# Designs tried in a protein design chat: VHH binders against Uncharacterized protein YDL144C. Part 14

Target 1, 356 residues: Uncharacterized protein YDL144C, of Saccharomyces cerevisiae (q07589)
Amino acid sequence: MSRILVIGAGGVGVITALSLWLKKESDVSLVVRSDYDRVLKHGYTIESCDYGRLEGWRPHHIYSSVEDAASAADNQGYNYIVVTTKNIIDGPVNSRVSNIIRPVLEKNKELHGPQLTTHILLVQNGIDIEKEIWAEFPREQYRYTVLSGIQLIGSTKIGSGHISQVGQDHLSCGAFDPQDAAAIQAANDFVRMYSNEGQNFVEFDPRVRYSRWKKLLYNAAINTSTALVGLDVPRCLEFGVNKKSTEIEVFHPAMREIIAIAASEGIIIEEEFITMFTEITRKKVFKPSMCVDCEKGQLMELEVILGNPIRIAKRNGVATPTLSILYNLLVLVQAKLKERKGLLKFDEKTATLVDE
Key: E = the ipSAE of ESMFold2; O = the ipSAE of OpenDDE; V2 = 0.75 times the mean of E and O plus 0.25 times the DockQ between their complexes.

## First folded at step 5 (VHH)

Design s10 (from g09 with Q107E; framework vhh_gefurulimab)
Fold by ESMFold2-Fast, scan of step 5:
Structure s10 (fold): chain B 356 residues (1-356), chain A 121 residues (1-121)
Amino acid sequence: as target 1 above (356 residues)
Amino acid sequence: EVQLVESGGGLVKPGGSLRLSCAASGRPFSSYAAAWFRQAPGKEREFVSAISSGGSTTYADSVKGRFTISRDNAKNSLYLQMNSLRAEDTAVYYCAAKYSLTYHWGEYDYWGQGTLVTVSS
């Protein structure tokens, strides 16, 4: 029986834990922070289009911190760490993915040495998100693989211990390093343990980098634009000049720039996906995750969705006029959020950023 | 293992046309994604166009509508048809190929030595 630790108790993380729990092929642990006391006492209330209504649900184990989960791992350790938290590269150091998972990797190294391979599944948006893990954890010292999880799910936490899932649970799971046989096997095993036939759709992803660039057609054009203006997707489309300017002058140019960047590194994405991603939420009153994050005063996944793509574009000689304007305006939005959180200080008397 | 050799470069007048060829040897070319890049003297390399093994194409905005990338798998060759050439198209043009679409960090695996295109009167 595989032991799986899910880190992140938002809409995605809780549904991930539920699907694994329902399959009954793994021992599921969930890290719950702000809602810990409520969930420990009363469980989760879940309203799911795939899994139905549940009251008082909890996975096999609940922990208030990653450190507590690591300490409680006993002799088996964790076979999988599923990370569903936001990936905020420009945020606080302790929020970086490598720092979040470190207690588990250190504990597994102490208890099991080379006997246990830990499979790190990143269910997070963006490109180049795996590079930090390989940089921070030398393979000579740690035995692990890094897996990609792409979810096209509409699941949100609507109250303490309360999850609402409206969009179908659709997961693509694959290896970031397609030549890592252990990672490929681990991804296939995760697909099997996650699959609930008739309730969700989950598949092995043989082309992780292609899939991530493809999803960026939506994230880099639509998540970003909606976050800037604080509007849902249908309002962005309808409120444009002649009900056309948003898709023609903002969304489509941003998507074409993403396609060019992907092509500059050998990933060719069909232009038909521009139409697909523009239409997919045209009639759904839906605010993408970056827009929701901004409205909640939470830092945005700005660097993994725009920063990294633009850096690749600069390296490979691809022009990004639309993505660069979106990025630089969202850098200001991110700075506003950081200032409100006390992470950035501005001196109004001197009109300058305080350099501490 | 793949070796790429470009040809077809030369001097052409503004508004003129030129066809570049890239001959591949070694492994069957039909399984490769392929691309054209260019580099003007003293400047960084710039992406021009790419084509998948299935024939899907992508172009940089600066060349879209003027350049056409194509392949002939039977001849193990890649082409770039350049129309309505401008002075700013002057550069060394490089052919590139990628065997696997699954490679992370996504750089092209194989590169040619380049062919010079000069657009001048």
Scores: ipSAE 0.474, ipTM 0.817, lowest interface PAE 2.3, mean pLDDT 89

Design s13 (from g09 with A50T T58I; framework vhh_gefurulimab)
Fold by ESMFold2-Fast, scan of step 5:
Parts: C-alpha cells; structure tokens; sequence
Structure s13 (fold): chain B 356 residues (1-356), chain A 121 residues (1-121)
C-alpha cells in the first residue's frame, strides 16, 4: 500500500485526497493549513459532481504543516508527494515548491536512503515547473522522480472545510523526463490508484511537455486576460468591440504566440486548438482560477504561466508582442497585490519603491 | 552521431526566391520534429519554422505566407522555400532536428553549421 502525502488543501488537493481515499489502494495524508482546526473537529463537507455529497469526511491522516507530516512518517516514509499548491515563483521564498517538499524529501532519504524512491507529483499549472527540483536536489544525494499532473477540474473551496466541484475530475499524469523508466512506472501506478471507474477520468500522459504547452493556450491567453480585467470569459467575449475584438485581437494572437514558442522547441500544437479553447467556456459564466485569485487578493501564478513562456521565447528568438503586454500589465497587478499584503512597500515622499 | 548539412544559400535581390535544403545523416529523421532558425548580423537567433514528423507546420509571423517548410523522410531531408525575400531576411539559416525522446530543457538536439542568405540590390 503506497503512502501518499497531498500538500495543498484547496479545491484540487481535497478532491485529489478524496479520490485516492475512495479507491482504497493507498494510505492518504493531507496537509491542511488555515482550515486545520475546523477540519480536525468537523471534517470536510464536499459537494462533488463525480463523488456525490459527503459530510464529515477526512483522509486517513491530517497534518497542520509539511514539517509535521514529515516528522510523523515514522519508519515508513512517503512513496508519493502530491503538490497541489499554487506555484508562485515571485512570492515568499518559503512558498517555493523545492522548499515546501524539502522536509519530506530529507526525511525519506534519512529513513530509507537508496531503498525508497520518492515520486514528486506536481499538480500545478505552467511550464518549467520541474526545473527547480532537479536544480535543488542532486541525484547523487536523493532518490526521486518528478511527475506531471494536469487537472481539468472545476473545484473550489467555498467556505472553511467546504468544497464544491462542478467540473469533472479529469487528470493526466506522466513523467517530465519521458526516458525515465522509474518515473513512467510511478505515473502509471498513480493512475491506477487514482482511477475510480464511472466517477472520474484519469489517464497516463506520454507527452507531458506537449500537454503543458497545449493547456497554456487557455491559461496564457484567457486566465491572464480575465484576471487583468476582472471579468468571466463570456463577458470578455461579449464586451469586446463588435463582440469580436477580444477573441481576434487578444485571445487568438496570444494563443498563436504560445504555439510558436512550443514549435521553437520542437513541439507542434495543431491550430484547431485555438478554436477549441476559445469556444470551451464561451457560454459558461465561469471565472478562471487566476481571475478568482486576484479577486480574493491572492498572488497569481504569473511566472509559470507567462514569465517562463516569455523567457523561452526570448531564448529561442520568438516574438511575443501580445503575451509581453499581458505579462507586463499583470506584473503591475501582482505588485498591487503584494503591496496590499505588505510584501512590497512604496515611499510616496520620494515616489520610489523601497529597496530591500 | 547525427550530422545536418545545409545548402542553397546565396545572394538574391529583393522580391526573389531561394530554396534551402538540409541533409541529415546517421539516424532516421522521419519520427522527429525539424526546424529552421536564422541569425541576422549583430542580432540574436530567431525562430523561422517547424515541421512535425507527420507534416504539420508552424511559422513565425514575420515569414508566414512567404516561406514554406517541407520534408522528404525517404531522402532524410528538410527544405525551406523562401519567396518574396526582403532585406530583413538576410541571415545565416540553421537547420535543427529533435532526434531524442529525452527532455533537454525543450531544445533541439542537433544543429547544422548554417547557410548564408543575403538579400540586397
């Protein structure tokens, strides 16, 4: 029985833990931070389009911090670390994925050394999200694999200990390194443990980087634009000049730039996906996650969705006029959020940013 | 080791045409994506076009409608047909191919030495 630690108790993380728990093939631990006391006393209330309504639900184990989960591993360790937190590279240092997982990875190494391989599954948006893990954890010292999880789920925390899932649980799981046999096997094993026939849809992803670039057609064009203006997708489309300017002058150009960046590194995404991603939420009054984050005053996954793609474009000589304008305006939105949270300070007497 | 050799570069007047060729030796070419990049004097490398193993193509906006990328897997060759050439198309053109399934930070595995294209009156 695999021991699995899920880090992040938002809509995605809680449903991830629930699916694993329902399958009965793993021992599931969940890190619950702000809702810890409430969840300990009352469990989760879950309203799921796939799994039904649950009251007082909790996984096998609940911890208030990653450090506590690592300390409670006893002599068993964790086979999988599933990271579902927002990936905010430009946020606080302690929120970096490598820093979040470090206590667990160190404890697994201490307890089992070469006998236990830790499978790190990143259920997070964006491109190049795996790079810092390989950079921070030398393979000579740590035994691990890095796996990609792409969720097309609509799941939101609507109150303390209360989850609402209205979009089907659809997970694609694969290896970031397509030649890593251990990672491929671990991904296939996770698909098996996550699968609940007739309730969710889960598949092995043989082309992780392709899938991540493909999802960026939506995230880099639509999540970003909606976050910038604070509108749902149908309003963005209807409010455009002649009900056409948003898709023709903003969404489609941004998507074409993503396709060109992917192509510059050997990944071809068919142009019909531009139409598919534009149409998929045209008639759904739905705010993408980045728009919701902004409205809640939370930092955006800006760098993994726009920053990294633009850096790749610059390196490979791809022009990004539309993505660059979106990025630079959202950098200002991100700075506004940081200032409101006390993470950034401006001196109005000198009209300058207070230097560190 | 895979070797990529470009040919077909030269001097051409504005409005003219050139066809570049890239011959691959070593391993089979048919299963992998291939691309053209260029580098103008004093500037950084620029993406031009990519073609998949199945023949799907993507072009940079600056060349779309004027350039056509194609491949002949039986001859292990890649081509770039350049029409309506402009002074700003002057550059060394590089052939690139992705021959592995290994993750290499999303980069092409092999590159040719380049062929010079000069567009001037």
Amino acid sequence: as target 1 above (356 residues)
Amino acid sequence: EVQLVESGGGLVKPGGSLRLSCAASGRPFSSYAAAWFRQAPGKEREFVSTISSGGSTIYADSVKGRFTISRDNAKNSLYLQMNSLRAEDTAVYYCAAKYSLTYHWGQYDYWGQGTLVTVSS
Scores: ipSAE 0.432, ipTM 0.794, lowest interface PAE 2.9, mean pLDDT 89

Design s15 (from g09 with R27F P28T S52N S56R T58V L101P; framework vhh_gefurulimab)
Fold by ESMFold2-Fast, scan of step 5:
Structure s15 (fold): chain B 356 residues (1-356), chain A 121 residues (1-121)
Amino acid sequence: as target 1 above (356 residues)
Amino acid sequence: EVQLVESGGGLVKPGGSLRLSCAASGFTFSSYAAAWFRQAPGKEREFVSAINSGGRTVYADSVKGRFTISRDNAKNSLYLQMNSLRAEDTAVYYCAAKYSPTYHWGQYDYWGQGTLVTVSS
């Protein structure tokens, strides 16, 4: 039985753990931070459009920290680490994915690496999110694979121990390195263990980087714009000049820039997806994840959604006038959020940012 | 060995047309995505256009509607038809190829030596 550690107890993480638990093909551990005591005493209350209504639900194991989960892994370790936390590169160092997973990778290394390959599944937005793991954990010293999880799910934690899922659980799982046979096998095995026929949709993704660039048509154009202005998608579209300027002058140009960046590295995204992604939430009063994060006072996944694409664009000579304006304004929004959280200090007497 | 060789560059007047060719050798070109990049005097290299193995195309906004990328897999060749040329199109044009599905961290695998296009009277 595969031992799976899910890190992140938000809407995505809890539903991920639930799906694995319902399939009964894995031993599921969940890291629960702020809600630990309540979940330990009362379990989760879950209202799911796919899985029904659950009261008092728990996975097989819950831990208050990744370190505690790693210590409890005994001599078998974890076969999978599923990371569902926000990927905020410009946030606190301890929130970096490499630092989050480190206790598990070190423990698995102690427990005879050749028999303990750790499959790290990143269920997170953005491009180049796997590079940090390869940089921090040399493959000569650690036995692991890195897998991509792209999830289109409307799941939110609406209270302590309380999850509401109103959008279908749709997961695409594949290997970041398409030539890594072990990663391909691990992704296929995860799809099998996650799949609950008639309840969710799960598929193997043979073209991870294509899929991630394609999702960025929505994330880099619409998540970003809505976060900047604090409006849902229908309001952004209706409030535009002649009800057209937002899609013609902001969304579509940003999407075309993403297509050009992907093409500059050999990935061609069909232009009809511009229309598809513009229309998919046009009449749904829906705030994308980055907009919701900003409104909750949480840092945005700015670098993996805009920063990394723009850096690739500069390297490959792709002009990004629309993405760069969105990025630089959102850097200011991110700084305001950091200031409010005490992560950034400004000296009003000198009118200067206090460095370190 | 793997090689990409560009040809067809030259001097053209504004409003004129030019067709660039890129000959691929040493690999199965039909399995690769291919692209044109350019580097203007005193500037950094910039993306122009790309085509995948299935013939789907993407263009930089600055050339869309004026340039057409195409491929002939039987001849292991990539083309760039450039119409309505402007002074700002003056650059060395480079052919590039990338094996899909191999992941290369956002880079093209192979590059040609370039062909100069000058647009002036």
Scores: ipSAE 0.380, ipTM 0.769, lowest interface PAE 3.2, mean pLDDT 90

Design s17 (framework vhh_gefurulimab)
Fold by ESMFold2-Fast, scan of step 5:
Structure s17 (fold): chain B 356 residues (1-356), chain A 122 residues (1-122)
Amino acid sequence: as target 1 above (356 residues)
Amino acid sequence: EVQLVESGGGLVKPGGSLRLSCAASGRPFSSYAAAWFRQAPGKEREFVSAISSGGSTTYADSVKGRFTISRDNAKNSLYLQMNSLRAEDTAVYYCAAQKYSLTYHWGQYDYWGQGTLVTVSS
């Protein structure tokens, strides 16, 4: 039976663990931080559009930390590490994906050496998110694959141990390295173990980089703009000059820049997606995840959604006037959030940033 | 924005086959996720099958292995091949389209056909 560790007990992580548990083809462990005591005592309350209403639910195993989960692996280790946490490159060092997974990867290596391959599934937004794992864990020392998980799910933690899922559980799972046969097999195996026919939609993704660039049409244009102004999508569209300036001068130019960057890598994204993504939430009062993060005072996934695309554009000679303005203004929003959290210090007497 | 018209319904004996068609007009169909739903008298509308804009398919457990969903973007058409039909398959079948995402929930689909009746009886 595959042993699967899910890291991140937000809306995505809890539903991920539930889907795997319902299929009955894996042994599911979940790392729960802030809600650990409540979940141990009462389990999860889940309101799911796919899986129904559940009370007192829990996966096979619950741990308060990744270190505890790694220690409890005993002689078997983990076949999959599913990472559903926010990827905040410019945030605290301990929030880095490589640092989050390290205890499990080290323990698996200790227990099984080269005989066990660990499959790391990143269910996170953005582009180039796999590269820090390849850089941090040399393949001559570690046996692993890196898999991409793209979720379109609308799932939120609305209280301690309480999850509300209003958008269908739709997962696309594939290999970041399209030539890694072991990763391709692991992705197909995960799709099989995750699939609950008639309840969720799960597919193997043969074109991971295409899928990630395509999702960035929405994330880099709309999540970013809404986060900057603190408005839902319909308000952004209606409040624009003549009810048109937001889509014509902000959303569409940003989306076209993403298409141009993808094209510079040989990836063609259909122009119709510009209209589709603009229209999908036009009449739905919906705040994208980056906007919600800002409202809650939480750091944004700024670097993986805008920073990395802009760096790729610079290397490939693609102009990004709209993305660059959005990025540089959101850098200031991110700095404001960091200052409020004590992660950034400003000296008002000298009017200067306190450098490290 | 998109208009959908179903055809191909009718009376068929248990074990028989029918092919339903859905013709789309008003917008390029290739950009839409599309689905078939059905509703039997006195029952709620239930999911049958869906196909993404990219061609990935999913099926309700009750029809898996018997029904096949397909699309022809050049003809702006969606199809449902129904084999090994049972009395329990008797329902009005609806074609539905959503601009972005596959979903099992009929309330999340934006565009609907008027329905085509399928009756399976001896």
Scores: ipSAE 0.000, ipTM 0.161, lowest interface PAE 19.0, mean pLDDT 87

Design s18 (framework vhh_gefurulimab)
Fold by ESMFold2-Fast, scan of step 5:
Structure s18 (fold): chain B 356 residues (1-356), chain A 120 residues (1-120)
Amino acid sequence: as target 1 above (356 residues)
Amino acid sequence: EVQLVESGGGLVKPGGSLRLSCAASGRPFSSYAAAWFRQAPGKEREFVSAISSGGSTTYADSVKGRFTISRDNAKNSLYLQMNSLRAEDTAVYYCAAYSLTYHWGQYDYWGQGTLVTVSS
């Protein structure tokens, strides 16, 4: 039985652990931070459109930290690490994915060496999110694969130990390196262990980079714009000049720039997806995740959604006038959030940023 | 293994037209996405246009409406029809191709380039 560690106990992480637990084909561990005491004693209350209502639910194992999970009493290691946390590469160093998973990779290496391959599944938005892991953990020293999880789910924590899921659990899982046979096998095995027929939709993704660029048509145009102005999607569309300027001069140009960047590295995305992504939330009063993060005072996934795409554009000679304006304005919003959290300091006497 | 050879470059006046060709040898071309890039004198290489194995196309904004990319899988060839040429279109044009089954952020195969000069 595969041993799976889920890191991140938000709406996505808890439902991920639940789906794996319901299938009964894996031993599921969940890292729970702020809600640890409540969940350890009383379990989770879950209201799910796919899985029904559960009271007092918990996975097989619960840990208060990644370090505790790595040093678990049974000391067997983990076959999968599923990371569902926000990927904020310009945030605190300890929140970086490579630093989050490090205790588990070090312990697995110490206990099992080359006998255990750890499969790292990143259920996170953005492009080039896997490259930090390859850079920080040389393959000659560590045995692992890196897998992509693209989740289309509406799940949120509405109280301590209380999860509400109102959007279908739809997961696409594949290998970041499509030539890595071990990663392909691990992704297919995860799909099998995660799938609950009649309750969720889970598929193997044979083209991870294509799927990630395609999702960026929405994330880089709509998540970003809504976060900047603090409005839901229908308000952004209706409040535009003549009820057209937002889609014609902001959303569509940003999406076209993403298509051009993807094409510059060999990924061709059909223009029909511009219309599809604009229309799918036009009549749904919905605030995308980046907008919600900003409103809660939480740092945004800015670099993996806009920063990395723009860097690829610069390397490949693709112009990004719309994405660059959105990015540079959101860099200021991110800096405001960092200043409020004490992560950035401004000296008012010299009127300069204190950059140490 | 795929080898790409560009042709059709030359001197043309502003407002004129040129058609570039790229001939592929080795593996069947129909399995590849293909693209045109260009590099102007003293500048870095820039993306121009791409076409999928199924025929879907993408263009850089600077050439959209003026250039048309197309392919002929039976002839293992890629084309770029360039209309309404401007002085800033002067560059060496490169054909590039990659397999749809693998990608690490770059095209797998590149041609030697063909020079296009737009001047009087």
Scores: ipSAE 0.192, ipTM 0.667, lowest interface PAE 4.5, mean pLDDT 88

Design s19 (from g09 with S100P H104N; framework vhh_gefurulimab; at its last look DockQ between E and O 0.77; V2 from the best seeds 0.00; counts 0 for: pae E 9.7 > 2)
Fold by OpenDDE, look of step 6:
Structure s19 (fold): chain B 356 residues (1-356), chain A 121 residues (1-121)
Amino acid sequence: as target 1 above (356 residues)
Amino acid sequence: EVQLVESGGGLVKPGGSLRLSCAASGRPFSSYAAAWFRQAPGKEREFVSAISSGGSTTYADSVKGRFTISRDNAKNSLYLQMNSLRAEDTAVYYCAAKYPLTYNWGQYDYWGQGTLVTVSS
C-alpha cells in the first residue's frame, strides 16, 4: 500500500486527503499546522458536494509539521508527497516547495536509499514550478519524480477543522517530464488511488506543459486582473468602458500573450480557449482565487503565474506588454502585502527598503 | 534528427510580399511542431509564428494579419507567407522544429541556418 503525505491542510488539501482516504488504496498522512490540536482531538467537519457531510473525520495519520511526518515513529517513508500549498516563491523561505518537501526527501533517502522513489505531486498553479525541485535535489543523490496536478475545485477552510466544498473536484495528473517513465507510471497510479467514481473527476494528463499553459490563459489574465482591482469577473466585464474594454483591452490581450509565449516553446494553444475562458466566467459572480487571497491579505502566486511566463517571454523574444503591466503592478501589491506581514521593511526616514 | 534548410529570402520593397520555405529532412516532419523566428541586426532573436503538428497556428502580434505560416507534410516543408512587409521585418529568418514529446522547454530541438530578408526602399 502506498503511503501518501499531503502537505497543506486548507480546503484543497483536506479534500485531497479525504479522497485518497475514501478510496482505501493508500495510507494517508496529512500535515496540519494551525489546526493540529483541534483536528487531533475532534477531527474535521467536512461539508462536501462530492462526499456529503462528515463529522470527526481524520486521515490515517495527522502531523503538526513536515518534520514530524518525516520522523514519525513508524519511519516507513513515503511513496508520494502531495503538495497543495500555494506556490509563493517570493514569500518566506520556509514556504518554498523545495524546503517544504526536504525533510521527507531526506528521510526517505536515509531510510531506503535507492530502493525508494519518492513521487512529488505539485497540486499548484503556474509554470516552471518543477524546476526548483530539480535544481535543489540532484537526481544523482535523490530518487524522485515530479508530477503535475492541475485541480479545479471549490473548497475552503471556513473554520478551525471545518471544510466546505461546494465545487466538484477535477484533477488532472501527469508527469512534468513526458519522457520519465517512472513519473508517468506514478501519475497513473495516483489517478487510480485518487479516483472515487461518481464523486470526483480524475484523469491522466499526457500534456502537462500544454495543460499548464492553457490554464495560464485564465490565471495570467483573469486571476491577476481581478486581484489587482478587487472585483469579481462579472463586475470587471460590466464596469469596463462600454462593457467591452476589460475583455478587449485586458483579458484577450493577456491571453494572446500567453499563447505567444507557449508557442515560442513549440506548444500551440488554440485561440478558441480565449473565447471559452471569457464566456465561462462572464455570468459567474465569483472572485477568482488570487483576488480572494489578496483581499484576505495573503500573498499571491504571482511569480509562478506571471513572473515565470514573462521570464520565458523575454528569453524567447516574445512581447508581453499587457502581462508586463499586470505583473509590475501586482509586484507592488505583493510588496504591500509583504510589508503588512512584516516580510518587507521600509524605512520612511530614508525612503528606502531595509536590507535584511 | 531533423535537418532544416531555409530558402526564399531576399530583397523586397516595403509593402511587398515574400514567401519563405523550410525544407525538412530526416524524421517525418509531420510529427513536429514548427516555427519561424527572426533576428534583426543588433537585436535578439524573436518569435514570429508557429504551427503545431495538427495544424494549429499562432503569430506574434507584430506580424499578425500580415504573415501566414503553413506546412506541407507530404513535402516535409514549412512556409511563411509574408505580406505587407515593413522595414522592421528585416532580419535573418530561422526555421525551427520541436518534437512534441521532448522535454526541452523553451527551446526548439532543431534549427536552420537562416535566410536573410531585407525590406528596403
Scores: ipSAE 0.031, ipTM 0.515, lowest interface PAE 3.1, mean pLDDT 92
Fold by ESMFold2, look of step 6:
Order: sequence, then structure tokens, then C-alpha cells
Structure s19 (fold): chain B 356 residues (1-356), chain A 121 residues (1-121)
Amino acid sequence: as target 1 above (356 residues)
Amino acid sequence: EVQLVESGGGLVKPGGSLRLSCAASGRPFSSYAAAWFRQAPGKEREFVSAISSGGSTTYADSVKGRFTISRDNAKNSLYLQMNSLRAEDTAVYYCAAKYPLTYNWGQYDYWGQGTLVTVSS
């Protein structure tokens, strides 16, 4: 049986662990940080549109940290590391994905040397999220693959140990390196282990870069705009000048810029997706994830959603006037969030940032 | 492996038209995404247009409506029809090719040597 460590116990991570646990083809461990004591004692309460109501549920193992999961005395290492945390490149250094997964990679190496290939599945938004892993873990020293998980799910933590899933789970899983046969096999194996026929939808993604750039039309244009103004999509559309200016002057231009950036990297996205992503939540009165994160005082995935594409655009000579305005305003919002969390301090006497 | 050679550049007056060609040799061109980039004197290279192996096209905003990218897989050729040319279109134009999505994570893999387009009175 595959030994799977799920990192991140938000709505996505808990349902991920549950889906794997229900299939009964894997040994499922979950890292549960702030809720650890409650979940250890009482388990999760889960209301899932896919799986029904569960009380007192736990996966096979829970740990309060990745370090503990890696150091467990009877641990034989993990075949899969599934990262469901937000990817906040500009956040605290110890929250970087490379630092989060390092204890497991080191332990796998100690226990198995070259005989165990660790499959790292990034269930995170954005583009170029795999580059940090390639840079930090030389392939001559570590045996691993990097997999992409694009998950469309409406699942949230609504209280300590309490998960509400109202949107059905759709997971697309594929290899970041399409020439890596082990990664392709691992992605297909994960699809099998995650699939609960008749309850969720799971598929292999043969074109990971295309899929991530395509989803960025929504994330870079709409998710960001709603976060900036604190509004759901219907309100953004209805409040625009003549009920049109938001889509015509903000959403569509930003999406066209993303299409051009992707094309400058050899990834061609069809223009009809501009309309598709504009319409997908026009009538759905709820706030997209970045907007929700901002309102909860949590840092945004700003760099992997906007920063990375803009850096590619600069390198390739693609103009991004709309994305750049969104990005620079959201940098200020992110700084405000960091200040509130104590990660940034402004000295009002000198009118300068401290610690630079 | 794949080699690209541009042609068709030259001097043209503002408002005029010019057609660039890019001849590909080596592996079958039909499997590749292809693009045009340009570099104006003293400036960084910039994206102009791309066409997928399946024929889908993308254009930079600055050229949309004036330039048309096309390909002829039987001749292993890529074209850029440039209409309503402006002084700011003056640049060396480069042909580029990339195997689509599932094989490479970098920029375009193959580049030509460039062909100069000058738009001047």
C-alpha cells in the first residue's frame, strides 16, 4: 500500500485525506497544526456533498508537524507527499514549500536511499510552483518526482475540526515533467487511489502547463480583482459602469495579457476561454478564494498567481498594463496583511519600514 | 535538430505591407508551436505572435488586427503578414519553435537568426 502524507488540514487537505482513506488503497497520514489536539481527541466532523456526514473521523495517522510525521518511530517513509497549503513565496521562510517537505525527503533518503522515489504532489494554485523544488533538491542527491494537482472543490474549514464541503470534488493530476515516466506512472496511480467512483471526479492531466496557464485566466484576472475590492463576482460585474466596465476594462484585458504571456512561453490558450471564465461565476454570490483569504487576514498567493506571470512577461517582452496595476495594488494589500500579522513593521516616527 | 531561417525583411514605408517567411528544416514542423518575436534597436526582445501545432493563434496587443500569423506544414514554413506598418514596428524579427505543452518547461527551444524590417519614409 502506498504511504501518503497530506500536508495542510484546511478544507482541501481534509477532504483529500478522506477521499484517499475511503478508497482503502493507501495508508493516509495528515499534518494537523492548530487543530491537532481537538482532532486527536474528537476527530473531524465532516459534512460532504460527496461522502455524506461523518462524525469523529480521523485518517490512519495524524501529526502536529511535518517534522513529527517524518520522525515517527515506526515510520517507513512516504511514497507521496501531498501539499495542500497555500503557496506564499513572499511569506515566512519556514513556510516555503521546499522547507516544509525537506524533513520527509531527508528521512526517505536515510531510510531507503535510491530505492524509494518520493512523489511530491502540489495541490496549489499558480504557475512555476515546481521551480523552487527543482532548485532546492538536486536530482543527483534526491530521488523524487513533482506532480501537479488542480483541484476544483468547494470545501472549507468552518470551525476547529469541522469541515463543510458543498462543492463536488474534481481533481486533475499530472506530471510537471512530461518526460519523466516515473512521474507519469505516479500521477496515474494517484488518480486510481483518489478515485471514489460515483462520488468524486478524478482524471489524469497530460498537459499540466496548459491547464495551469488556462486556469490562470480566472485566477489572475478575477480572483485578484475581487480580492482587491472585497466583492463577489456578481457584485463586481453589476457595480461596473453601465454594468459592463469591469468585464470590458478589467477582466478581459487581464485575461488577454495572460494569453499573450502563455503564448510567449509556447502555450496557446484559445480566446473563447475569456468568455467561459467570465461567465462561470457571474450568477454565483460567493467570494473567490483570494478574496476570502484577504478578508480572513491571511496572506494571498499573490506571487504564484500574478508575480510569476509578470516576471515571465518582462523576460519575453509582453506588455501587461492591466496585470501590473492589479499586482502593484495587491502588493500594498499584502503588505497591510503582513503588518497586521507582525511580519512587517512601519516606523511612524521616521515614516519608514523597519528592519531593512 | 530543428533549424529556422527567416526571410522577407526589408525597407517599407509607413502604412505599407510586408510578408515574412520562416523555413524550418529537420524534424516535422507540424508537431511544433511556432512564434514570431522582434527586437527593436537598443531594446529587449518582445513577443509578437504565436500559432499552435493545431492552428490556434495569439497576438500581442500592439499588432492585433494588423499582423496575421500562418503556417504551411507541407512546406515546413511559418509566415507573418504585416499590414499597416508603423515606425514602431521597425525591428529584427525572429522565428521560434517549441514542442507543445507536455515536453518542455522552458521558453521556445529553437530560434532563427532574424530578418530586419525597417519602416521609414
Scores: ipSAE 0.006, ipTM 0.530, lowest interface PAE 9.7, mean pLDDT 89
Fold by ESMFold2-Fast, scan of step 5:
Structure s19 (fold): chain B 356 residues (1-356), chain A 121 residues (1-121)
Amino acid sequence: as target 1 above (356 residues)
Amino acid sequence: EVQLVESGGGLVKPGGSLRLSCAASGRPFSSYAAAWFRQAPGKEREFVSAISSGGSTTYADSVKGRFTISRDNAKNSLYLQMNSLRAEDTAVYYCAAKYPLTYNWGQYDYWGQGTLVTVSS
């Protein structure tokens, strides 16, 4: 039985743990931070369009920290680390994915050395999210694979220990390195353990880089724009000049720029996806995750959704006028959120940013 | 493991046309994504157009509607048909190829030596 540690107890993480738990093919541990005491005493209340209504639900194990989860290991270690937290590159250093998973990788190495391969599944948005893992954990010292999880799910935490899922659990899981046979096998095994016939849709992803660029057509154009203005998608479309300016002058140009960036590194995406992604939420009163994060005062996944794509564009000579305006305005929104959290300080006397 | 050689560059008048060719050798070309880039005098290299192994295409806004990228897998060749040429199209044009299983994201894996296109006013 695979031992799986899910890090992140937001809407995605809790449903991920639930799906694995329901399948009965893995031993599921979940790291729960702010809601730990509530969940320990009362379990989760879950309202799921796929899995039904559950009261008092808990996975096999819950821990208040990654360090606690790592230390609680008997003699088995963890076969999978599933990371569902927001990937905030410009956030606090201790929130970096590599720093979050380090205690588990160190403990697995200590307990099992080369006998255990740890499969790190990043269920997070964005491009180049796997690169820091390979940079921080030399393969000659650590035995691991890195897997991509792409979720097309609408799941949010609406209260302490309370999850609401209104969009189907659709997971694509694959290997970031398409030549890594162990990663390919681990991804296929995860798909099998996660799949619940008739309830969710789960597939092996043979083209991880393609799938991530494709999802960015929505994330880089629509998540970003809605976060900037604090409106749901239908309002953005209807409130535009002549009910057309938003899609024609903002969404579609941003999407075309993403397509050009992807093409500049060898990933070609059909133009039909521009229409598909624009239409998918046109009549659904839905605020994308970045918009919700901003409204809750939480830092946005700005760098992995816009920053990294724009950096690739600069290296490859791709013009990004629309993405760059969205990015630079959202950098200011991100700074506002950081200031509210005490992560950034401004001296009103001198009218300058306080040196860190 | 792929060698790329461009040809077809030359001097052309504004409004004229040129067809660039890129011959691939070393490995089967049909599985590769392929692209054209250019570098104008005194400027940085810029993306022009790309084509997937399946034939899907993408174009930079500056060339869309004027340039057409195509491939002939039986001949291991990539082409760029350039119409309505402008002075700003003057550049060295490079073909590039991406192996689908190589983890080298951020850029293409293989590059040609380039072919000069001069649009004289």
Scores: ipSAE 0.807, ipTM 0.933, lowest interface PAE 0.9, mean pLDDT 91
ESMFold2 (binder alone), look of step 6: mean pLDDT 83; pTM 0.851

